# Designs tried in a protein design chat: miniprotein binders against q6w4x9r395to579. Part 80

Target 1, 185 residues: q6w4x9r395to579
Amino acid sequence: GHCSLEGGSFVTTFDARPYRFHGTCTYILLQSPQLPEDGALMAVYDKSGVSHSETSLVAVVYLSRQDKIVISQDEVVTNNGEAKWLPYKTRNITVFRQTSTHLQMATSFGLELVVQLRPIFQAYVTVGPQFRGQTRGLCGNFNGDTTDDFTTSMGIAEGTASLFVDSWRAGNCPAALERETDPCS

## First folded at step 7 (miniprotein)

Design h34
Fold by ESMFold2-Fast, scan of step 7:
Structure h34 (fold): chain B 185 residues (1-185), chain A 90 residues (1-90)
Amino acid sequence: as target 1 above (185 residues)
Amino acid sequence: SRVLVIIISRDPELNERLAREAAEKGADVVIIVTDDEETARKALEAVKEAGKEAELIIVDFSDPWSVLEARYEAWERYPDIERVIVIVDP
């Protein structure tokens, strides 16, 4: 299956359901029992543009008990807080520059990530067939049914993207909806 | 068929309200994830008063990885049950 984070704020799930993302936080992109050592792929979004009215992807993170690999729009790759020269190889993960504008993270466990660095930071996630029906997060549940792709972290299928997206926050960021309703913020 | 609810918040009032609601709606275990024991105290009491299992995980909210690690710790304590996760950032 294929999930994409494109155009700064657009997401297409593994079941090909498109939606727009406009929160500013770290979000769980993919969790699965198929990922070793409680691994998760995460996306970091921040404000973009002169008015801060738009949000855009600024980093992608792979976190497990062994690794915290961060790929940022500044073209820096770190693992566990240390900057790495490419190609960077661990036992199960290799990060390398595929083209002058693209990095790839290849794994031994059926997950691949391609990151476009310029002109717009974008990410493309590919998972093998073993992940079918065994994914959670912004990329959806990969079960072949688009009607439940907005399954929240509480296991509830939502009809709108905003409640779905907010349920997958992974940090101490206030929800975009809550900030919008506060006239003094 | 056991249900785990994980509540992540710095707000003691919100922790108490959400913990009580989770226990009332069928959670078997409620884990409060917050920055100190005092912030969690009323939430833990509310869960126990409802006859449910209550746990606490202390995190550093200035480190977003601390919060994510707490979610994995909660998952690892209960790897074989159904899960409902509530994330609140006041």
Scores: ipSAE 0.000, ipTM 0.123, lowest interface PAE 16.1, mean pLDDT 72

Design h35
Fold by ESMFold2-Fast, scan of step 7:
Structure h35 (fold): chain B 185 residues (1-185), chain A 92 residues (1-92)
Amino acid sequence: as target 1 above (185 residues)
Amino acid sequence: MSLEDLIKLVEEAIRKNDPETFERVLREALETVSDPEDVARIIKTALELARELGNEEMVRRIVEIAVRYARESGNPWEVLELRYEIWEEFIG
């Protein structure tokens, strides 16, 4: 299955349902028992630098018990806070430059991530068939039914994206005013 | 090749119900047109035909191809907005 985060504000789920995303937090894109070591894929959104979108993707994070791999829009790749030269290889994960404008994270467990760095920071998530019906998060549940793609972290199918998106926030995000006192600079 | 000729090729590929064939033909048709209005017409025609055939899997594949086209075309806002509008209108 394929999930995409594009144009600063658009998401397409594994069941191919498109929706608009407006938020300024870290969100869980994908959790699954198929991911080793309690792994999760997350997306960081912040206020947009793009004229047509209120918010935009600024980083993608793969977090497990062993690794915290961050790929940011400024083209820096870190693991556990340390900058890495590409290609970067661990036991099960390889991060490399696929083209002059794209980075790829390949894994041994059926997850692939491609990030476009330019002209707009975007992310593309591909999962193997073993993930079917085994995913949760902003990328949906991958069960072949688009009507329940907005299933919240509480297991409730919502009719609108807003409450669905809010349920997948990764921890507590400060309000805009509070962020002004603790800038991400 | 005219837009109408491209649309006919896409329709024929969809009716064959071979995933590799219709995906290739649709992708090639989208790559030959640069006008977002022509892109919209090709995508709408494909979605309408897939819906008429009752093929939900084909509808999903068409949406996936539209997403990939947006990524490759360099005008993702307009194409993504159009895809969202098409989903809400035809599939929703």
Scores: ipSAE 0.011, ipTM 0.300, lowest interface PAE 9.3, mean pLDDT 73

Design h36
Fold by ESMFold2-Fast, scan of step 7:
Structure h36 (fold): chain B 185 residues (1-185), chain A 97 residues (1-97)
Amino acid sequence: as target 1 above (185 residues)
Amino acid sequence: DLKKELEELFERIRKLVEEGKYDEAKELIDKALELARKYGDEEIVKFLEQLRQAIELLKQGKPWEALELRYELWKEAIERGDQVIAEFIRRVLERLE
C-alpha cells in the first residue's frame, strides 16, 4: 500500500482517497500493531506561502520506544535529538540519500519512507501486505474501502476531512500557531 | 580488464539516461550484462537486470515503481559495502529523478 503527502497539503490514503487540509501541528500519519516497540510515523505541518491559510509539510518523524528519527525540509536527520551523517543505520532502520533530491528510510518491518527534498518537500509511504486493515492515522485504515478512510482516533467514521485530521493531532503545536489557526476547514 | 570495461559502459549508460535516451541505455546495459555473465559476477548481473527494469519503468511513465525497484538495489549495495556499485547507483538515480 502507498500513501502520499504532496503539494504542501494534499494527502492520498492507502485506499487511494485524496483529500486536502489546512493545519499547523504534528499529526499521526500511521500507527499500527505491525510497527515494533509502539512505533508511529508522524507528519509536521507549518505555515507556508503568502497567507496563513496555506500550510506545508516541514518534517516527518518516526517515533518508537527506542528511536525518534526526524527528517526535516532543511535536510537534517536526527535521532533522539542528535544529528546523524548518512547513511545512518540502526538494527532495523537505515536512512540514506537515494538521490540528490530524495532521502529514504528503509525498515526491516515492512515500512518504507521516501522524502522528496526539492523542489517541494513531500513524503511517500509504502507498507507491506501485513499492514492491510491494521493501520490508522492520516493515511487511512488500508482495508480496501474508501468510505471509512476518515476514521478518527476515537473510531468514528466522518464524512469530512476536517474532523478526521483534527482527531489525529499529536499535541506538539506551538501556542502562537494554534491561536492563529482557524478551526473551520 | 573487467573493471575498466564496466566503468566505461557505466559512464556511457549514465550519460544516455541523463539525456532521456532510455532505449540506447538499455542496449548498453545488455552489453554490460554479457560481460558480467562471462566473468560470473552474479551480484553485478542481478544489479544490471534490475537497473534495466527501472529504466523500462521510467520509459513507461511509472516513476514510483522505479523508485521501489531502485530502493532494493541501493539496500543491497549498502549491505555489501560495495562502494563502487553504491556510487554508481547514486549517480544514475540523481539523473533519473
Scores: ipSAE 0.000, ipTM 0.092, lowest interface PAE 20.7, mean pLDDT 69

Design h38
Fold by ESMFold2-Fast, scan of step 7:
Structure h38 (fold): chain B 185 residues (1-185), chain A 97 residues (1-97)
Amino acid sequence: as target 1 above (185 residues)
Amino acid sequence: DLKEELLWLALRIRYLVWEGKYDEAKELIDKALELARKYGDEEIVLFLEALRIAIEYLKEGKTEEARKLMEELLKEAEERGDQVIAEFIRRVLERLE
């Protein structure tokens, strides 16, 4: 399955449902029992440089009991607060420069992350078939049914992206402002 | 912002194509064409016109013709360094198999 964070604040879930929002927080992008050591992928959003009303992706974080890997829009990669030179390898994770504008985090457990650094910081998440129906977070539940893609951290299916996004905040941050959440009908 | 609206339309078009809602996708392409012409972006206009043809092929069950056209558009986007269009096309192609 594929999930994407594009154009600053647009998200397309594993079930291909698009939505957009305004938010300045760290959000849980992907949690799953398939991730080792209670792993989670998180996305950090902050105000864009042009307008105070706009927000954009500024970093992606992989957090487990052993690792806190941060990939920022400034092309800095850290693990557990220490800056790392690429390629960077751990037992199960390798971070390397895929192209002059893209970094890749490859794992042994069926998760792959590609970040575009320029011209706009964007992220692309790929998960293997073992994750089907076993994901939660901003990328949805990967069960082939888009009607429940907005399942909150409390297990409730919501009809709006703003309530969904707010439920996945990883901290005490302002509530997200809703943009368009439904495909045109 | 008109550029944000064009991106949002593009993402919705991709979703409708994935769901097999080809007529709704073509309606959004027509809206995207209006915005692209307003910007004066001839490359985006040509891309959207070609995308509309590919979607018509999909509606008619001509999946291989749609795939070939999309593969050509992907190559052109990659040669231009247009990663936004290239990624859009890759996501469409992933759903055609």
Scores: ipSAE 0.005, ipTM 0.306, lowest interface PAE 10.5, mean pLDDT 74

Design h39
Fold by ESMFold2-Fast, scan of step 7:
Structure h39 (fold): chain B 185 residues (1-185), chain A 97 residues (1-97)
Amino acid sequence: as target 1 above (185 residues)
Amino acid sequence: DLKEELEWLFLRILYLVWEGKYDEAKELIDKALELARKYGDEEIVEFLEGLEEAIRELKEGKTEEARKLMEELLKEAEERGDQVIAEFIRRVLERLE
């Protein structure tokens, strides 16, 4: 399956559903029991002026028990806080420059990440079929099921006054505002 | 930087707690405690000890007791202005409820 983070803050999930959001937080992009050593892929968004939105992707992070690999828009790659020269290899992960404008993180466990550095910082995630139905995060649940239709950028169901945050945007984001009060008697 | 390193450890601890992997979360909390003690940050040490107790309660199925402890830790973090710890606790509480 394929998930993309493009044009500032547009996301297309593994089930090919596009949406847009605004945020200046770290978000879980992909979490799955298929990732070794409790691994998770995360996306960092920050406030910046671009033609597409007021917020944009600034880094992608792969976290596990052993590794904290950060690929930033400044074209710096670190692992556990130490800058790494490319190509950088660990037991299961290789980060290398695929083209003059793209970095790739290849893994032995069915996850691939391609990061576009220029002209706009963007990320593309590919996962193998073993991940089907076993993912959560901004990239969706990869179940091929249309029961989780999400077509609005607000995450608000039509005809309701309640605001709630889409589960795929869960993370260190500003809290959703829920107004509760007793009905006037 | 201690605070930056702890922030990444907290993110790892967060998703382990969300997945019910309490033993693995405790291992990372122990590493965070070692780091905080090395740097002499008593406030973070106290927080991590409280977090470890809350995780122990979650492992034992005592969700109500764990929630109360986490709410207390959140109040303490907010009172001292520690936004990193406060946000971490809010994320944990979000999934418990």
Scores: ipSAE 0.006, ipTM 0.337, lowest interface PAE 9.4, mean pLDDT 72

Design h4
Fold by ESMFold2-Fast, scan of step 7:
Structure h4 (fold): chain B 185 residues (1-185), chain A 89 residues (1-89)
Amino acid sequence: as target 1 above (185 residues)
Amino acid sequence: DTLREEAERLYEEAKKLMEEAIRAFEAGNFEEAFELAYEAALLILEAIEKAEEAIKEGDTDPETEELLWEALKLRYEVWEFIEKVAEEL
């Protein structure tokens, strides 16, 4: 399955349901028993430059018991608060520059992330078939039915995106970003 | 072994779907182009997974590593194509 975060505020779920996202915090994109060590993929959103009602993706975070990998729009990659030079490899995860404008996080457990850095920060999440019906979060439940893609963190299927997105707030977006190192600073 | 053969089959199938997707796009059939490219993306993901599993299980054949890199490259091309097609939908 494929899930995309595009145009600053648009999300297309694994079941191909598009919706618009408005929020300014950290949100759970993908949580699954198929992710090792209680892994989760998260997205950090903040206000866009033109309109106060517009939000944009500013960072993607992969968090597990061992790793907190942050890829930010300023092209900084950190793990557990330490800046990393690319290519960066752990036992199961490799982060590398795929092109001058794209970074890739490849994993051994069927999750892949491609991040477009320029001209607009965007993310593309791909999961293998073992994730079918096994996902929760903003990217949906990957069960082949779009009518329940707005399933909240409490397991309630909503008809609209607003209650759905609010239920997946992780709540620590400012604290997470404050500890990132910036090689340009 | 079997995983490499599966990965190669999936990769070749994805390439064929991308050729069909490009032809559909050139003909102005944007919905068909999107569906074909999306299916190719899923097959590429599976090919990458199978190639990675083969390497983990001890497949030291340079052709398997080469297949993995070619599949990763094709995935990027598929993402770019899907973005382009989405603009026309």
Scores: ipSAE 0.000, ipTM 0.115, lowest interface PAE 15.9, mean pLDDT 72

Design h5
Fold by ESMFold2-Fast, scan of step 7:
Structure h5 (fold): chain B 185 residues (1-185), chain A 89 residues (1-89)
Amino acid sequence: as target 1 above (185 residues)
Amino acid sequence: DTLREEAERLYEEAKKLMEEAIRAFEAGNFEEAFELALEAGFLIREAIEKAEEAIKEGDTDPETEELLWEALKLRYEVWEFIEKVAEEL
């Protein structure tokens, strides 16, 4: 399955349900028992620099017991707080420059992340068939039915994106990346 | 071309690049193998996007779904290969 975070504020789930994202926080994008070491993908949203969008993606985080890999719109890649030169390799994860404007995080466990850096920061998440019916978060549940893609962290299927998105907040903002910038500026 | 025809072309090109990448790796040309595999990864992502878009737009042909599954398999092989090649760099 394929999930995309595009145009600053648009999300398309693994079951192809599109919705617009509103919010300025860190959110769980993908969580699954198929991810090793309690792994999760997270998305950081903040005030938008994108035309016609109030909020936009500013960073993607892969967090596990071993790693905290952050890829930011500033083209900085860190793991556990340390900046890394590309290509960067761990036991199961490789981060590298796929093209002049795209970075890729490839993994041995069926997860692929491609990040567009320019002209707009965007993310594309691909998961192997072993993830079918075993995902939760902003990318949906990957069960072939779009009507329950807005399943909250409490297990309730919602008809609107608002309660769904809010339920997947990873904390009470500010974002996972520390910023001194006023969110109202 | 239709979205499915575009996806087929991209898939075949990615498959060809992977064959070249494997040959470069077997010859000990690790940097070349890495670059070829990266390009294959880009093309297979595009193939998957085109196949998924075709299905979203109403393509009910089982061949399109089969193409998507084959593209997903090839992407997995590309991931494993890139990680293997990166060990040698």
Scores: ipSAE 0.000, ipTM 0.137, lowest interface PAE 15.0, mean pLDDT 74

Design h6
Fold by ESMFold2-Fast, scan of step 7:
Structure h6 (fold): chain B 185 residues (1-185), chain A 89 residues (1-89)
Amino acid sequence: as target 1 above (185 residues)
Amino acid sequence: DTLREEAERLYEEAKKLMEEAIRAFEAGNFEEAFELAFEAALLIYEAIEKAEEAIKEGDTDPETEELLWEALKLLYEVWEFIIKVAEEL
């Protein structure tokens, strides 16, 4: 399944439900028992100078017990706070430049992330079939039914995007860009 | 049809659906207003994607860029409307 973060503040879930949000925080994009070491994919949104958007995606974070990989709109890739040259490889994750304008994070556990750096910072998440019905977060639950894609962090299906998005906020803003603001640290 | 022509058709259809959504909302038909506005959002999102693709593939016509910005602006307005309608459900 595919989930996209496009045009600054637009999201399309794994079940193809589109929505927009207006937050300036770190949000959980994808959490699943299929991700090793309590892994989660997160998105950082901040205020934008673009006239047609109040907020825009500024970084994507993969966080687990072993790794905190941050890919920012400035083309900086860090892991656990240390800048990395590309291609960067761990046991299960490789980050590399796919094209002059795109970075890819490939994993051994069925998750792929492609980040467009220019002209607008955007992210595309692909997950294998083992994730079906096993995902939580802004990208939805991937169960083939769009009626419950807005399931909050408390397990409640909401009719509006705003309640859904706010429930997946990860602590203080911006939490993922600052280690000390991470709610799990 | 070109990607721009497809984007333009989708954008115009979305505008028509929004006029119907607003009329439904004013009549107190909140479920119908929500469904119409949601369909408009889907069409606008597709229009945005096609306009962006046209630009990435070398379409330098200012009309294509203008269409992209107008579609993005309309999408923001549509989601504000959807949030307002959902509060009445």
Scores: ipSAE 0.000, ipTM 0.101, lowest interface PAE 18.5, mean pLDDT 71
Fold by OpenDDE base, second read of step 8:
Structure h6 (fold): chain B 185 residues (1-185), chain A 89 residues (1-89)
Amino acid sequence: as target 1 above (185 residues)
Amino acid sequence: DTLREEAERLYEEAKKLMEEAIRAFEAGNFEEAFELAFEAALLIYEAIEKAEEAIKEGDTDPETEELLWEALKLLYEVWEFIIKVAEEL
């Protein structure tokens, strides 16, 4: 399964469901029992302009009971806020520079993360087949059905991305905005 | 509008966006191309949902099924394009 965070405010779920949102919070991208030690992948969004629609991904965070890894445009930091030289390796996670503009977080448990640092901060999440039907968060549930990707943290299927995204906030942040479409019906 | 008609509208709008996206790409405006293509994708998914809903509700018009097929085809093209554009960002 591949989940992408691109173009500042665009998300494509593991089931290949695209959506857009504007929020300035930390959101759960991926939770799964397949992630060890209550691990979760999160995305940090912030304002990139003056309007509410000007938001962008600024960091990706992997958090577990053992590790906290923050990948931002200019640095990789741990839970203590210390910037680490690459490659950075823990017990089952390695962060290294893939290219001049891309970092990769490789794991032994079936999670891979590629982060494009420049010119646009973007993230690409890959999970192994063992994660099928066992994921939750902004990246969806990886069950091959796009229609239920907007399942909230409470297990409720939403019709719009905004409520779905809001349910996966990791903190107290403003509500996410969704671009409105004219139904013309 | 009926569900089919709504789906058709969405589909046509998506096509237009993709045309614009392609032009943007050719012009080297990759960010714009990406945004347009993604918007197209969103519309296509909505179109698909409407078409499927129509069918579920008993729409047996061959045109509805054809629309669904065309939408799926377009979606594939859009995705390939999105991936392509993303490589340029």
Scores: ipSAE 0.012, ipTM 0.253, lowest interface PAE 9.1, mean pLDDT 87

Design h7
Fold by OpenDDE base, second read of step 8:
Structure h7 (fold): chain B 185 residues (1-185), chain A 89 residues (1-89)
Amino acid sequence: as target 1 above (185 residues)
Amino acid sequence: DTLREEAERLYEEAKKLMEEAIRAFEAGNFEEAFELAYEAALLILEAIEKAEEAIKEGDTDPETEELLWEALKLLYEVWEFIIKVAEEL
């Protein structure tokens, strides 16, 4: 399964459903029982301009009971606020520079993350087949059905991205704004 | 040029870059493939923005909508390719 966070406000789920939102919060991208130590992948969005529609991804965070890894725009990888030199390796996670503009987080448990640092901060999430039907968050549920990707943290299927996205907020943040990408709307 | 025309141009340019990226990949030039694919992605994103703006401004031409969907599809493909290339780096 592949999930992408691109262009500052675009998301494509594991089931290949594209949507757009504008939010300035931390959101859960991926939770799964397949992630060890209650691990979760999160995305941090912030304002990139003066308008509410000017939002962008500014960081990706992997958080578990054992690790907190933050990849930000400034090429800073931190664990619990401490800057780490690359390559950075934990028990089952390795963060390394893939290219001059890309970092990669590789894991032993079937999660891979590629982060483009420049010119646009973007993230690409890959999960193994063992994750099928066992994911939740902004990246969806990876069950091959796009129609139920907007399932909230409470297990309710939403028709709009905004409510879906808001349900996956990790903290007290303003509500996300949905931009209609459906030209038929 | 209209917004749609601009979007179309960007989309086509992105496609060309992806073709080059694929060729680079096949030749074992993974770094080049990666760079080209990223550039393609950026162009696609811009195309999407232009198309969306056109629609917002009242463009009701079905071709604009079609372009938007094609661009979104291509973006996904580019992403998958980027991941593939990254595995080879």
Scores: ipSAE 0.006, ipTM 0.204, lowest interface PAE 10.0, mean pLDDT 86
Fold by ESMFold2-Fast, scan of step 7:
Structure h7 (fold): chain B 185 residues (1-185), chain A 89 residues (1-89)
Amino acid sequence: as target 1 above (185 residues)
Amino acid sequence: DTLREEAERLYEEAKKLMEEAIRAFEAGNFEEAFELAYEAALLILEAIEKAEEAIKEGDTDPETEELLWEALKLLYEVWEFIIKVAEEL
């Protein structure tokens, strides 16, 4: 399956459902029992230089009990806070320069990440067939049914992207919906 | 006090709520387990925000970065637990 984060703010899920959102937070992109050591793939969004009202992808993070690999738009790769020169190899993960403008993170557990550094920071996630029906997060549930692609962290299918995206936050960031907002304001 | 100390207090409270959530789940009290775990998730999200803000404001203490790491890992575990509990409801 393929999930993409493109054009700064567009996401296409594993079931090919496209959506767009605006946010300044770290979001859970992919959770799965198929990821070892409680692994998760996360996406960091921040304000865009084009407009103060627009946000864009600025980093991708792979977090597990052993590793925190951060690939940022500044072309810096770190693991557990330490800068790494490429190619960088752990037991199960290799990060290397695929082309002059692309980095790849290859794994032994069926997850591959390709990051476009220039001209626009973008990410492409590929998962093997063992992940079918076993994914959660911004990339959707990979079950072949697009009607439940906006399944929140609480297991509820939403009709809109904003509630779905807000449910996968990995930080207390600006939310699309505030608890005490006056309905008439 | 400091943003890091606020994050640490929130993280420790979330851990206590998760211990209670797991005990409720083991006892078959799925609604209670769900509510406790959801509250823990909200506290962890707040802890992450406070830790990130501390780092942004210039806190270079390794303990702050470690706290952020532990909070992010716990959040992932809590979300998986909540999904598992929701399947029992």
Scores: ipSAE 0.000, ipTM 0.099, lowest interface PAE 19.5, mean pLDDT 72

Design h8
Fold by ESMFold2-Fast, scan of step 7:
Structure h8 (fold): chain B 185 residues (1-185), chain A 89 residues (1-89)
Amino acid sequence: as target 1 above (185 residues)
Amino acid sequence: DTLREEAERLYEEAKKLMEEAIRAFEAGNFEEAFELALEAGFLIREAIEKAEEAIKEGDTDPETEELLWEALKLLYEVWEFIIKVAEEL
């Protein structure tokens, strides 16, 4: 399955359900028992510099018990807070420059991430078939049924994106809706 | 041009680029296929933004919504193709 984060505020789930996302927080994209050492993929959103979008992706984070790999729109790659030069390798993860405008994170456990740095920061997530029906987060549950792709962190299927998105906040930050409705805050 | 007309033009241009990208891939020209697919993705993103803006500004025509969904679907196909091409590079 494939999940994309594009155009500043657009997401397409593993079951090909598109939705528009807006918020200024860190969100869980993907959690799965198939990820080693309690791994999770997360996305950081902030105010947009992209026309016609309120918020945009500014960083992607892979977090496990041993690693916190951050790939930011500034082309900086860190692990556990330390800047790394590419190619950067760990036991199961390699981050490298695929083109002048793209970075790739390849893993041994069936997860791949491609990040477009320019002209707009965007992310493309690929997971192997072992992840089918075993994913949680903004990328959906990968079960072949798009009607429950908005399954919240509490396990409830929602008909709209706003409650779904807010349920997957990973940081201590305001709800996306409050930021959008109160411009003085 | 209306925002919808701009979106449709961008979408059609992106489809042509994807046809070229697929042809390049089948010929073993993986670098060319990758570059064409990236350009198609950029145009589709612009088409999506234009279609979304049209809807936000009051366009309630079902054709505009259909264009938005078709553009999002094509973006997914482009993304899938880019990953496939990356495996050959």
Scores: ipSAE 0.000, ipTM 0.145, lowest interface PAE 14.0, mean pLDDT 72

Design h9
Fold by ESMFold2-Fast, scan of step 7:
Structure h9 (fold): chain B 185 residues (1-185), chain A 89 residues (1-89)
Amino acid sequence: as target 1 above (185 residues)
Amino acid sequence: DTLREEAERLYEEAKKLMEEAIRAFEAGNFEEAFEEAEEAAWLILEARYLAWEAIIEGDTDPETFELLLEAYKLAEEVERFIAKVAEEL
């Protein structure tokens, strides 16, 4: 399956459900028992400097018990806080420049990430068939049914993207708390 | 305005920007070509997702489906064009 994060605020799930949101937090993009060592893919959003979106994707993070790989819009790749020169290889993960405008993170466990650096920072996630029905997060549950793609971190299917997205927040997010107190929200 | 009408307006604006970007490229104005193509890429993304939202919300008009397909085609053209312009910068 394929999941995409495009144009700073647009997501298409593994079941091809499109939605958009506005947020300034780190969000769980993909969790699955198929990811080794409690692995998870996360997306970092912040205030945008571009005229077309209030918030934009600024980094993608792969976190496991062994690794914290961060790929940022400024072409900086770190693992566990240390900057890495490309190509960067671990036992199960290789990060390399696929084209002049794209980086790729290839894995041995059925996950592939392609990050577009220019003109718009965006990400494309591909997972193998073993992930079918075994994913959670912003990319949906990959079960072939779009009606439950907005399943929150508490296991509840929501009708709106905003409640779904907010349930997948990770870390400390003062901007998210401010947004939640907005009476127009 | 309906979601389809808004998507159509954004698509038409993106197409016009691409025509301008191609003329700028042919004139050797690579920075201008890049900036116009980048703007077009953002507009096409918005148009595509608005068209998808219309369909998901029950719009069965054939024009809306055609708009979505044309937006995908234009997005691919813009991506190829930007890669070409980047070689000149």
Scores: ipSAE 0.012, ipTM 0.434, lowest interface PAE 8.3, mean pLDDT 77

